VH-VL binders against Rho GTPase-activating protein gacHH (gacHH). Designs and how they scored, part 21

Target 1, 179 residues: Rho GTPase-activating protein gacHH (gacHH), of Dictyostelium discoideum (Social amoeba) (q86l99r1233to1411)
Amino acid sequence: SNKESLPFRRDVIEKVINHLRENSLDTEGIFRLSGNMESVRGIVKSFAHGEPNLSFEVHNISNALKHYLRSLDPPLIPYEFFLMLLDARKNEDAETIRNIFWKIPSDNRVVLTLLVDLMVKISENSNVNKMNSKNLSIVFGPTILKPRTPTLDRMALMTETQLQCGIIQTFIEDFHYIF
Short names: E, the ipSAE of ESMFold2; O, the ipSAE of OpenDDE; V2, 0.75 times the mean of E and O plus 0.25 times the DockQ between their complexes.

## First folded at step 11 (VH-VL; framework fv_umesolerbart)

Design c03 (from c01 with light chain G30R; at its last look DockQ between E and O 0.88; V2 from the best seeds 0.00; counts 0 for: pae E 3.6 > 2)
Fold by ESMFold2, look of step 11:
Order: structure tokens, then sequence, then C-alpha cells
Structure c03 (fold): chain C 179 residues (1-179), chain A 117 residues (1-117), chain B 107 residues (1-107)
């Protein structure tokens, strides 16, 4: 179960996102369809060592990125921003979400911008790849943004998870305004 | 053959509880998102609940939030709906539905839940 | 939530004739729109997804069109098995919502 955290490597994540930008926009179910689990584990290890191995079928790369981002501690959006982003999303306040985004550390902002730009490009081609903004928000909601201390209340957890997905959807839908 | 089969529908009193099951076969259940959709007698379709493939994302219709709990067991290829505090308005045929790309490409035949005193 | 409105509620059509069913969304759903057919005592059956893409095994007489807020299902030459209730469903945002249905009846 609970495994050791992986290091944040901006340069690795940038290479992986750029690879996916060039190779995944027409791929049906990208980020949602499974990869080969053995391949995915090996690719994630290569990310953690700073030497990304991208010589794999594109679903293996997308699954590896998703798994790597979920394993970051702190997450891509640092813990300090979790509650304020959720509150802003609860109030449907895109302006406040934008203001909070620009307070996130520079390295994290660059990676977030590249990742959300990739999601925008995928969603713009959803007629082919089947991945609209709602679909992508479900895939990435628990991946990028999580609490330092998870709640034990099942109903509160459900609400938090829905707000996490909503923030990702806001990022995609309002990309030109927020980023 | 690719199919979904619901079970557990019954006649219950208001305030009662009931657990619905949906057995999947002929496809890789663990990779699909799943939903419950209901239809009151003579009425239209109403979405009830959603669960992602790994159960990390769950949504409920406002009308059932706090009373119904969706769950899945990927090892058993099964979807569940635990219903509590049942009301007359919950009377419906309940369908489990496979979520391909957020539309429902595979439906079971449904199981009837009747809530009456 | 996004309200889906179907019209007409009932459409009377002779066999072999063309049926045109309308679906309107209260806000843009882009092309995230599906159509379902339901016969009495049966589960719904997916006909169209992505507003215009026919599901596998659906006859060519069924076609969908539209985007944004206005959508149409056309049945170009009605067969006896096509007399049923048709529902549209948006899958753009939570919660997924269905229209109230259009019953296609023999005239």
Amino acid sequence: as target 1 above (179 residues)
Amino acid sequence: EVQLVESGGDLVQPGGSLRLSCAASGFTFSTYWMNWVRQAPGKGLEWVSFISDDSSIIYYADSVKGRFTISRDNAKKSLYLQMTSLRAEDTAVYYCARDEWEYFDLWGQGTLVTVSS
Amino acid sequence: EIVMTQSPATLSVSPGERATLSCRASQSVRSDLAWYQQKPGQAPRRLIYGASTRATGIPARFSGSGSGTEFTLTISSLQSEDFAIYYCQQYYDWPPTFGGGTKVEIK
C-alpha cells in the first residue's frame, strides 16, 4: 500500500509533457485507458531517477506521468494552497482561483501551465480522443491537488474530491483567463 | 457475452433499507466507470450515482445524497448501491450502466424497487 | 444543473416517413450529447453519441446533428421497430441529465 514519496523533478515532467503533446492528441482515451503495469512501473522509476525513458507506447507514458504526479509529496499544487483553492471553487470564483495560482512557487506554476495546456489541447480534440474537460478533471482531480491530512468523514471526503475535480475543470475551461 | 445483471430490488417500507447489486461479465470491469440510473414507473430517466474505476471519484444526485452509497468490488466484477431512508419517491426501476466516455453504452435490464406503506 | 428540453412530447408519424426530434440544452454542452431509444419494458439503448456519431450496430436511418444548445435526431424512414421513446442526455457537466423524452407513435 502506502509507498515512499517521489521527488519533484521539473525537468523530467516538462520532457514527459512535451512528449505527450507531440504524440497523444489523437489517442483515444489518453490518461484514462490503462497501460501495461510492468512498463508503467519501469517508466515511473526512470522519472524518479531523473532519466525519463519515453520509448514506450503512449498509454504507458500517460499512465506513468499520472502515477508519478500522484506520488509527489508535496503534490504539484503544494499543500498550503489546498483549502483556499477548494473554497474559491466552492464559491465559483475563478478570479480568486487565478490569484491563488499566481502565488504558487514558480517551478510548480511552469509545470502546471504545461500540464493544463496539454489538457486543453486534448479536450479541444475530444471528438477524436474522447477526453473532454469533465473526463480529464476526473482523471487529474486527485492527482495534482490533495490535503496534507485527509478527512475521515466520508461525506466530507466526497465533497473535497468533487471540488478537486472542479478546480481542474476550471483550469481547463478558463485556461486563457487563469494562466 | 457482454452484460450487466442487476438484483436486489424489492418491496420495502418508507424509512427502510435495500442493497442493490450489479454483476458484470464479458468485459474488463475494473477499467470502466459505472453509474446507477433510475426510472420511476411511467416517467423519464434520472441519473443517480457515479463511481470511477478505482472508486476515488464518487458523485450522487442531490435527491439521494446522504442516503445512498455507491461502491464496487473489482475482484468480484460487481457494482453496488446501498440505499437507506427510502422514500416513496425512490420507487423506480434501477439500472446499472457502463460509462464508456461519460455516456452509457451498456445497460442492465433493471431491478424494481417499490417503496410503499 | 443543465436542463435538457425535448420537443415535441409526442410525434405521430406514418411508417416509411421521416421523424425529426429536437433537444435543447439550457447552456452549451458542446457536442457532449447522446441519444437513447427505449421500448416498453426494456432498458434504454444508445443510438448516438458525440451529437452525431452512430453507435456500433445502429442502422444508417438514424442520424444526429447539432452542437452547443440545439440538437436533432432524425429517423429517415421509420420502421415498425422504431416506434419508441427517445431521450437525449448531456454528459458535459455534473450531474448528467436527460431530456423528458419524445414518444414516436404510429400515425
Scores: ipSAE 0.401, ipTM 0.800, lowest interface PAE 3.6, mean pLDDT 91
Fold by OpenDDE, look of step 11:
Structure c03 (fold): chain C 179 residues (1-179), chain A 117 residues (1-117), chain B 107 residues (1-107)
Amino acid sequence: as target 1 above (179 residues)
Amino acid sequence: EVQLVESGGDLVQPGGSLRLSCAASGFTFSTYWMNWVRQAPGKGLEWVSFISDDSSIIYYADSVKGRFTISRDNAKKSLYLQMTSLRAEDTAVYYCARDEWEYFDLWGQGTLVTVSS
Amino acid sequence: EIVMTQSPATLSVSPGERATLSCRASQSVRSDLAWYQQKPGQAPRRLIYGASTRATGIPARFSGSGSGTEFTLTISSLQSEDFAIYYCQQYYDWPPTFGGGTKVEIK
């Protein structure tokens, strides 16, 4: 990756998630539809500085959060958990996924919990906002769960992506069991 | 006018290959997820493949996985389906379908693929 | 995958009468359910999404209802142009799956 990673700021993420929880549950295409890129960049910058600018339209804010999370290194879900989660997903093993989740570092786990909680809330209102668990999983799968070394093989990458998304979908759909 | 136009359907032998194209017009193609959906003659609809706006997410039906490849060129506003190792059961009208929100709000008229010896 | 089952396979209805089409999911799909109309030689046309929301340009005589595993498409007063095959489709989980369709034909 040639892009500079941004620092992990739990407090900022929590503020942003809370804002989105309050203001975006009925927003069509939240996290999926793009905002104004210039605005998004500015908002992301504010995240990095520790003071999130939440004065923008929710598409801009949600996209900023998405981009911010994507830029984290390590990812929100640390690299060491990547293969274990994928393997668990292959076996449709929710218990193992749960066990792995609880091994994630505390700050990451808290943020992940808040994030997935937001996704659950959004998905519950999918008849309005059109963002169901599957849709959200597509958005966040590769965003927060990544391998340390990029997968180069096309077919392997596709399978990997499906598993990444599937794990997020499991997080959403089995939230109360896992979290 | 907002529309999708499929092309490339043909008669091919089992084991053969074929590439389908879908040309989009009248909307910002690059912002939409796209799908292929097929319909065997006199049968129902079957989802075939999904591709996200930036091609980062791709899904295939189990029935075509490993044989079909979905791709897109956003600059050309085109969607493609490369089909290999074609089977008789792949015989169908193939539709490109715009993914509004995982349901399909825009369909092409379809292109017929016939796999027969 | 989630299996969608439509009933009846064929529905004979007289013009002006109400048509009721059923769609059942093998597991809950919440409200992530769409309905399509397909006329002979044409591509499917979206009628309903979100189980109950009419697409733009769709006549008011079409309505969708239901949630979870049981869904209904209702045509309050069948018009001549409504004779077609209707499909339901879930988009709650991968892969998206269609019902087998209900053919609405003239009685």
Scores: ipSAE 0.425, ipTM 0.827, lowest interface PAE 1.5, mean pLDDT 94
ESMFold2 (binder alone), look of step 11: mean pLDDT 93; pTM 0.931

Design c04 (from c01 with heavy chain F50W; at its last look DockQ between E and O 0.79; V2 from the best seeds 0.00; counts 0 for: pae O 3.4 > 2)
Fold by OpenDDE, look of step 11:
Structure c04 (fold): chain C 179 residues (1-179), chain A 117 residues (1-117), chain B 107 residues (1-107)
Amino acid sequence: as target 1 above (179 residues)
Amino acid sequence: EVQLVESGGDLVQPGGSLRLSCAASGFTFSTYWMNWVRQAPGKGLEWVSWISDDSSIIYYADSVKGRFTISRDNAKKSLYLQMTSLRAEDTAVYYCARDEWEYFDLWGQGTLVTVSS
Amino acid sequence: EIVMTQSPATLSVSPGERATLSCRASQSVGSDLAWYQQKPGQAPRRLIYGASTRATGIPARFSGSGSGTEFTLTISSLQSEDFAIYYCQQYYDWPPTFGGGTKVEIK
């Protein structure tokens, strides 16, 4: 898609994450269930303008955050770390993943930490909200970790997706070790 | 009525190909993740493949990876499974299963795939 | 993958009696555990999800309990229509995996 990338606003993301931390931990399907697209678009727009509209239902807000993060260029996890992380995941090397994480630019690292912290909290309540670490990793893997050049081969893309998700899952499950 | 109806099961030789279809009705198909689950004769259940609502995320069991392709047409409310390089161990009833939260809340009646020389 | 083990393989129970089915996971799956019923020639039917939540339309005599690695499906008073194979399934981690099933048959 030829959509223009939105600016990275750390302050906005933090506010949104805090809101979701307080209001979405019991919400079934948080980040997974779709919201009202018109509302979501409006909320995303508010992010871009620096003042998040948090008056909406949490599904709309969470979807807005997801879409906003997806639209970032570069991604929340910059492109230069993509292959390194995937390789580390292939080798099931949490230490390397940790080391790579700490090389991420400071603002990105802070936001990533907050985001994954939210995921951890959500996953801990998965018996209620139905969003375990795996589910969350599926949602956020391709959202915040992506290659600079899209993978065209279908099989390669599938493998890539699994690795992306696996990395996020590692972030969630080994949060205290990595972050 | 909310239902899933599988079709396409047949007898094929090893190395052959087959395409299964699943027709959904009675619910908003496009909002649901979907799965294929199979059951060999007299055996238990084995998850085969999973596809997200917009087909952006797909998973396969290791046993079928590289051989099977899951796809969907939301406009037609249909789920598909293209099977290639079929093996005897692929012989099973294949179920289309609606995904709620990675458990399955709706099943079709299944379609039988037999791989035999 | 997480291995699910069900026991016993076959459970003989008289109508009206209590049936207790066990499901064990090779590692913790939290509460991400579902139970299904399958009758001969039919597709599986979801009974329980989240280890203990009864699905809509499922009779109250069915109940699920447990967390972590040990789970139990209980049929408080077995009815004639309850004779079937029951499967547990974890959805905590990839890939989702099923137990081998417990056949509940009439004693």
Scores: ipSAE 0.130, ipTM 0.723, lowest interface PAE 3.4, mean pLDDT 93
Fold by ESMFold2, look of step 11:
Structure c04 (fold): chain C 179 residues (1-179), chain A 117 residues (1-117), chain B 107 residues (1-107)
Amino acid sequence: as target 1 above (179 residues)
Amino acid sequence: EVQLVESGGDLVQPGGSLRLSCAASGFTFSTYWMNWVRQAPGKGLEWVSWISDDSSIIYYADSVKGRFTISRDNAKKSLYLQMTSLRAEDTAVYYCARDEWEYFDLWGQGTLVTVSS
Amino acid sequence: EIVMTQSPATLSVSPGERATLSCRASQSVGSDLAWYQQKPGQAPRRLIYGASTRATGIPARFSGSGSGTEFTLTISSLQSEDFAIYYCQQYYDWPPTFGGGTKVEIK
């Protein structure tokens, strides 16, 4: 509701992703299962202040990353890319999706590459951690790809949300083609 | 006891409407993704709809899109399927199914919907 | 959508013998495959997930294998309670889809 937006801190996000890459690949339900709410809030504050505190159980760190990314304005994938990515996904046009990705500003692109690479590595171990590409896309779709102005039409909103998840799923499954 | 119990199945005329309910007990309903799956008499299983734990993401089978609405009430530990514009092809046993890992680890016993003049 | 094809449609097996059920996907689903057992008048019950991981409480005589497009459910020593219909289901992509089923019946 009246939640303040948080600053984009590339260096913080990189440290958090690297920590999760080293510590989360065997963790059941990573990014899906909840953490301790009080701990998560404190960790998010540490991200926003530029001093990430990663001395917590891994579910608290993963939840903090999700909440931090959700709170970015503009989002990790800037607003101007929203409609063109959704249209490319609707047309099943992976070449256009790749071309759009490479137009994203370089700082955002580096972070997005690291985040999707983490998701790829998690999904490769999904028999242990239970998190395949579809599951991860459900978690991250609305988090990093958002419209500037949400539609008021319920059916259109549902379709947009499905396409948001589909874009993330495409990123994971076609990682080496797109990135 | 960990269980799902469907209700609301009935005999309905074509073009009619019906609301199915699914009551959950014995687990933290609000943390699970939920599904409806149906089975026409003597036929195989067909997935119908899926809803995320906070209702922010919803999917439908093409055969029901625009006619069926999935919803949930986490405070009441309940899943719903509002069906409209019912057709003979919708005749089936309707199961609610729990899902956290994209496969169905808990099923109700089903409720029969019959669409016939 | 991904089409799942099960074979055979019906498998006649004597108690104590091995039953082998096949499931083929129209495109790769990795290991995102589950197996269900359904007895007459009952809801399906999950047997296997992740292509090969046995669900809690499922007897060791049930095993799953395969990846990509080809999957197998094996019942190593068929018991009288195992006569049922078995369904495979992919959960790789939307929509989730089931095979047509394999009925395992008494020879």
Scores: ipSAE 0.416, ipTM 0.816, lowest interface PAE 3.3, mean pLDDT 91
ESMFold2 (binder alone), look of step 11: mean pLDDT 92; pTM 0.932

Design c05 (from c01 with light chain D32E; at its last look DockQ between E and O 0.89; V2 from the best seeds 0.00; counts 0 for: pae E 8.1 > 2)
Fold by ESMFold2, look of step 11:
Formats: C-alpha cells, sequence, structure tokens
Structure c05 (fold): chain C 179 residues (1-179), chain A 117 residues (1-117), chain B 107 residues (1-107)
C-alpha cells in the first residue's frame, strides 16, 4: 500500500535495454551509482506510460530501469518460480535452473534474456565499468526474483537473499548454457 | 574531508549487547555499499558484514550471523552494527569500510570492543 | 569460502631493497584481488585492486601481479614508511576474505 506498482511493458523494457547496451558498457558503476532522483522518477513514469524518454544521462536511465523492474507486480520472474529457483540454487543445480527458466512465460523470458545478456556484456568489461557478476547479482537479485510474501525472519531473509543473488550470478556466469 | 568515524566501542560482559555507529562525511553516503571489518588484537583482518546502498542486500560472516545486525540511515549519513550475545572472540577493533567495487577504499579509525568477564 | 594464504609471515628487508610478498587463493579468484597496507595503530590503506591496478595516490614503487590463485605484491626500493603489515583480499566470491598478513620489517 505504500509502494506504487507498475504495468509490465515488454516493448518499453526492450527499448531501454537496447539503449543501455549501446551506451553503458564503458560506464563506471552502471546500475550501482545513483542518478538524479527527480529525473529518475520522471523517466520511470515515461516507461509506465509506454513512451520511454531516454534523453538523459545514462545513470538516470539505468536507475530508472532498476526502479521500474522493482515496482512490477507480478515481478519479472513470476512469484510461482521463486521457491523452485531458490531450491535449485541451494542444490547448486544449474540444469534445474535452466529447466525452470524455460517454463517462465514467453514475454518474461524474452525480457529476462535481454536483461541478463546486458549484464553479461557489462561484466565482461568490468575492468572498465567495475561491475562484475557478483556486483550485478546484488543489484538485480531481489529486484527481479522475490517472494509473494516476504519472510519476517531475519535469518531466513538473509539466506533467501544469498540464494536470490546466487541465481542471478548463475544466469550471468552460465548464460550460454541456461539461455 | 572524506572520512568515516566509528564510535560506541566499550568494555562489555559476555552475553552483553553493544551498538556501534559510523558517521560518514565528505561524500555521498547514500550511493555507497558499506561494510564492517574487525581485527582482533595482534591478529589479521576479518570481514563482518555488508549492506547495500538501499539496505536491500545484507550479508554476515558465519561467525556473527544471528547475533549482529547491520543497518544504515542515509539521511543521517550513518552506518550501524547492533551486537548481541557477545563472546570473548568478538573482542576486536571494528572498522567501518566503504565498498568501492567489493574492495574497501575508505576506512575509519576503528572503535575497540572488549568482551571480558 | 575462499582461503587466502600469505607468505612469508614476516619478511626482513633492508631499506632501498626490493620486497616480494606472496598471496595464494584456495581456488581461482580471477583478478579480483586487492592489497592493503596497515601501519601500527592505523586503519588499513588500499594499495592495489584488480590484482595489478594501483589506487590513486599510491607510489609507483608498489606493483601487483598475478591471476587465478597466485598473486604477488612487489615493493621496489623500500622506503622507511613502507615497513608495515600487508594484507591481500579476494573479492571474487562471498564472503570477502583476507590473507593472514605479511609483516615487512627492517633487516
Amino acid sequence: as target 1 above (179 residues)
Amino acid sequence: EVQLVESGGDLVQPGGSLRLSCAASGFTFSTYWMNWVRQAPGKGLEWVSFISDDSSIIYYADSVKGRFTISRDNAKKSLYLQMTSLRAEDTAVYYCARDEWEYFDLWGQGTLVTVSS
Amino acid sequence: EIVMTQSPATLSVSPGERATLSCRASQSVGSELAWYQQKPGQAPRRLIYGASTRATGIPARFSGSGSGTEFTLTISSLQSEDFAIYYCQQYYDWPPTFGGGTKVEIK
């Protein structure tokens, strides 16, 4: 009730990701460094309205994408996949993670593929942009993979967070196997 | 001046509690990931805990899980470590460390925690 | 977790001479390794990141090399202020871990 939910717009997300692929691979701290929050809020609204405004400095665009994805309900990886992915990660089972990925609805799967491919390209240039797979997994783990009902148990939350980050790290590091 | 200043270190009994604070100045605290790192007297460095810029990601060393709680207040440019169920092996200088790219580019002066009967 | 092993524990070197410090990881950490200097009563100071990149303001006599599991910090022509304890730290995998340190002392 205190968080604004936003509609899933595949075409908008694709445009934003393609823009970032062209403009962010050499950008230090991409997805990690902040932007101007007034600008970021305006850009997020343009995403929600289906008319992405990409005429901003790249950190504002990357922060807007991150905020937009965090605000999706249901999230990019739908709720029903949360527990099975965490269990597969706990067992270090990349094959099962791959099988689960291919069960995700087509539109979500396309967007997720583009997003993880962007993360792979960024991580491959981490000596310049400083964002390795672990950094990116911290940014995106809880952003796109989260439970329908968050746990109140701090120890369980910590374990879930490590597994969430681990799944995104697996996506990045085993991209060509999973995707 | 870009700096981190820890406070709250004290002598405490085993099983006791203590809250450490770290005040940041001279940089945009809210955009940095932060860590606590400790050093027992005469010993090496041990990472303790991590918190992301918006507190959405938190990690603890196995040795402190369930006993320590990291938190931050970006409006006050402050990092905290709430310690409970303290043990003799928690005796150390506790450093607040700024996470640049998973390595620590800025350290405070440290605050000493002594756990003794 | 990844164990970092530094050798030697103590290195005695004369001023003006070269010091070579070793750091070994229990598994590959790529190039995701940092070096720190710590003087008595002071906080650590970052020297090197990415195995070989000198941090801003660090004198050119400090150099790092290596990748995978084997890393070296070299101090050419030791100065009086370089007698300290040096730590390596991997940031490849969680949790970040430090080596046990190498104390560089005057011979």
Scores: ipSAE 0.023, ipTM 0.636, lowest interface PAE 8.1, mean pLDDT 89
Fold by OpenDDE, look of step 11:
Structure c05 (fold): chain C 179 residues (1-179), chain A 117 residues (1-117), chain B 107 residues (1-107)
Amino acid sequence: as target 1 above (179 residues)
Amino acid sequence: EVQLVESGGDLVQPGGSLRLSCAASGFTFSTYWMNWVRQAPGKGLEWVSFISDDSSIIYYADSVKGRFTISRDNAKKSLYLQMTSLRAEDTAVYYCARDEWEYFDLWGQGTLVTVSS
Amino acid sequence: EIVMTQSPATLSVSPGERATLSCRASQSVGSELAWYQQKPGQAPRRLIYGASTRATGIPARFSGSGSGTEFTLTISSLQSEDFAIYYCQQYYDWPPTFGGGTKVEIK
């Protein structure tokens, strides 16, 4: 990818998450359904400048957040925790996942907590918005948890993707235990 | 009209390869997750593969892992399934199915793949 | 994977009568259960999703019920066009899996 990474802005992310918490819990397909790409690009740009433009429809805002998070380097969950989390997921070890989470740098940990909290709230209303923990994990797994070097082997990538999503699903479903 | 149209089904020998296509129309293809589902003659339905809207998430059934490759071209509103190392048990009508919420709300008419010596 | 079991394999019903189809999951799938109808030579058609929500355009005589591991599709008054094979499908966990189907035929 030739795309430049965007700076990590905790304050911006918190504002966006708060907005989505207040305005998107009953929105069908939140984070999944695509918005207007031009609008999304504009919103992402506003993130980079430090003042989020939240005068858009929630699908555009949620997609902007997703794209912004995806562009972070390092990812929201730093690279050094990637393999440890995947291994913990393989062993279905929630305690280890919890322990790893609390080793994440403070700013990242705070943002991750807010983000997953939002996912929990969304998932609790999945009968309306259709975004359960699984769907959300599909959206955010590869977005915030990824390896430093891309996996090239097809079989390995499939397994990796499942584990990435599984970790996020664990974060959502075991939120109170982990966070 | 909202529809999916599969093509590419053929008779092939075991060990052969085949590429299936699915053409979408009447809806915004690029915003939908897509699936392949197959049905052996006189048998039930079996999910084969999943691909997200931007191809960032892909899943395969264990029975086809390592042999099949799902892909999509959103500009062409097309879904593909590259099949290799085909086996007799892969004989089936292959459906492309639109993923609404991990259930399938739109199906094509299917294309028949026959693997036989 | 979650195994879906449908019963009976074949159901013989007279026109105008009630048809009751069963679907069982090997573990709980909550309400993440869909029903499909397939007529000979045709692709499956979605009838029900979320265990009990009727899809758009589906006649009111079709209804779904159940949660967890036990589900039921009911056709209150069977019409001539309803003779087909019906499949249940769970989407609670990967991979999505289908039941073996129930063939509804004329008695």
Scores: ipSAE 0.474, ipTM 0.844, lowest interface PAE 1.6, mean pLDDT 94
ESMFold2 (binder alone), look of step 11: mean pLDDT 93; pTM 0.936

Design c06 (from c01 with heavy chain D54E S56T; at its last look DockQ between E and O 0.81; V2 from the best seeds 0.00; counts 0 for: pae E 8.1 > 2)
Fold by ESMFold2, look of step 11:
Structure c06 (fold): chain C 179 residues (1-179), chain A 117 residues (1-117), chain B 107 residues (1-107)
Amino acid sequence: as target 1 above (179 residues)
Amino acid sequence: EVQLVESGGDLVQPGGSLRLSCAASGFTFSTYWMNWVRQAPGKGLEWVSFISDESTIIYYADSVKGRFTISRDNAKKSLYLQMTSLRAEDTAVYYCARDEWEYFDLWGQGTLVTVSS
Amino acid sequence: EIVMTQSPATLSVSPGERATLSCRASQSVGSDLAWYQQKPGQAPRRLIYGASTRATGIPARFSGSGSGTEFTLTISSLQSEDFAIYYCQQYYDWPPTFGGGTKVEIK
């Protein structure tokens, strides 16, 4: 019950991504290293209320964005696109992945484009920040791409998580083709 | 001070089950991704399984899929490997390994699993 | 999955000499390559990551180079503690895979 499903606030997410773009590209372990738990929870509340408070050390901001996106319901990539994307990835069909992306609602596409562009910029500096496309896909796969009804089958769950990460990795590595 | 200690290795018969544990100390376990890596006697290293810091991403080597289950308890700073349907080919020293940036910067001393009649 | 091939299997080198170990990937792994040292009865120890970056505490005599499919580990002046087995590992794609190892032994 302390888990709140949170509303999608495009303007808030854009402000946070822009802040991270300016402040995180050289930060070791960005999105992977922890922040201060009390600070992160307070920042997430500020996002949810439409008043992003970015006056914190950058790891607290990146962790807050990660947790905010994880708490969205519906997720950043709406539920109806989950199975289509996984199937396209399973068939190694990047053209279909691109076509599906462009059918996502406009507000979600804008935010997703900004988020993946940030991930591209971080991965280009991975010699410094240690976060390559594979690392980032592990962080963001289950965060932004989720089923409406989670499977209870352990083997299916393993396959789904691999495909979720693969889609994010494809977004990063084929950014200019897809977006 | 920074340490990983495996336990639970034993002699088991083919088809048997075994649970390995790995206790972490001296670092913030809950922020690290973790792996199991094994080494058959006189052989090289083989990656076995991966688990992310919040257990949201889990991968297995093809050779163990469906038989092994990785898990972790961040409150107890512990990593686990539940092994079932064991085969002679699973005989190895099993290491838990801390995943820094998809390579392994800290290893335990290993625990020996022997699968034999 | 990406196959890592190490050569030679065994390298006999006199103390104070240079050792050069080779690692080849079946497809490009960029710079996502690590090197490990393993002494008898011990767990592996990370030496190099990112193909060429020495891990903290690793002596300067160890250096890594290469990218794509071909990588080398060079030990510029072998010390008595350097006689061990060395493994390369790619972390470019799942699953992570290791080479078969190169044993560096005293000539």
Scores: ipSAE 0.038, ipTM 0.657, lowest interface PAE 8.1, mean pLDDT 89
Fold by OpenDDE, look of step 11:
Structure c06 (fold): chain C 179 residues (1-179), chain A 117 residues (1-117), chain B 107 residues (1-107)
Amino acid sequence: as target 1 above (179 residues)
Amino acid sequence: EVQLVESGGDLVQPGGSLRLSCAASGFTFSTYWMNWVRQAPGKGLEWVSFISDESTIIYYADSVKGRFTISRDNAKKSLYLQMTSLRAEDTAVYYCARDEWEYFDLWGQGTLVTVSS
Amino acid sequence: EIVMTQSPATLSVSPGERATLSCRASQSVGSDLAWYQQKPGQAPRRLIYGASTRATGIPARFSGSGSGTEFTLTISSLQSEDFAIYYCQQYYDWPPTFGGGTKVEIK
């Protein structure tokens, strides 16, 4: 992607997450269903300027957050933790995942905690919103956890993606243990 | 009309290759996750593969990993399954199935793949 | 993977009678359970999702219940068009898995 990375704004992310926590828990397909791309782009722009525009429908806001997070460089989970987390997931080692999480820089860790907390709340209402921990992990896995250098091998990429999603799923399902 | 139409099923020898296609119509294909599900003759249903809307996430059943490749062309509203190193146990009707929320709300009529010497 | 077990394998029921089909999961799947109907020579058709939500266009005589590891599909009054094979499917975890099916046949 030739798109410039957006600045990491903890305060903006927190506001957006709080808004979604209050307004999206019963929204079917939250974070998954697409919004209006023009609106989404506008909302993302507002994030970059430090004042999130939260007047839009929640699908637009959630998609904006997703796109914003995806554009971060480094990712919400910094690159140096990528391989360690993947290896821990391969070994189904929740303790190691927990230990790695607590080594993440404080601002990132706080945002990650808030984000996963939101995902937990969403997943608890999956009978209504249809977004269980698995679905959410598919949405956020490659979004917030990715390698510095893209994986080119198809099979390796598939395995990588599964592990990325698995880690997010672990964050959701073992939230109280990890966070 | 909302529908899926599979094609490409054929008789092949063990070790052979085959490419299945699924044509979608009547809905916004590019926004849906898609799956392949197969059914051996007289047997039950088995999930085969999953692909997300932008093809960024792909899953395979263990039984087909390394041999099958799922792909999609959203512009053509098409889903594909490239099968290689086919085995007798791969003999089945293959269905493309639309993924609403990891259950399948729309199915094609299926295409028969027969692997036999 | 989560193993889904359906019982009975075959259920003989007279028209107008109640049919009760069981589906068991090897571990909890919450309410992430779907039911499908398949008639000979046809693709499966979704009946129930979320364990108890009837899909659009599905007759009211079909109902799903249960959570965790035990699920039931009930046909309150069997109609002639209801004779088919019924499958349960969990989508709680990867990979999605199906039960072996229950064939509902005319008594």
Scores: ipSAE 0.251, ipTM 0.775, lowest interface PAE 2.5, mean pLDDT 93
ESMFold2 (binder alone), look of step 11: mean pLDDT 93; pTM 0.933

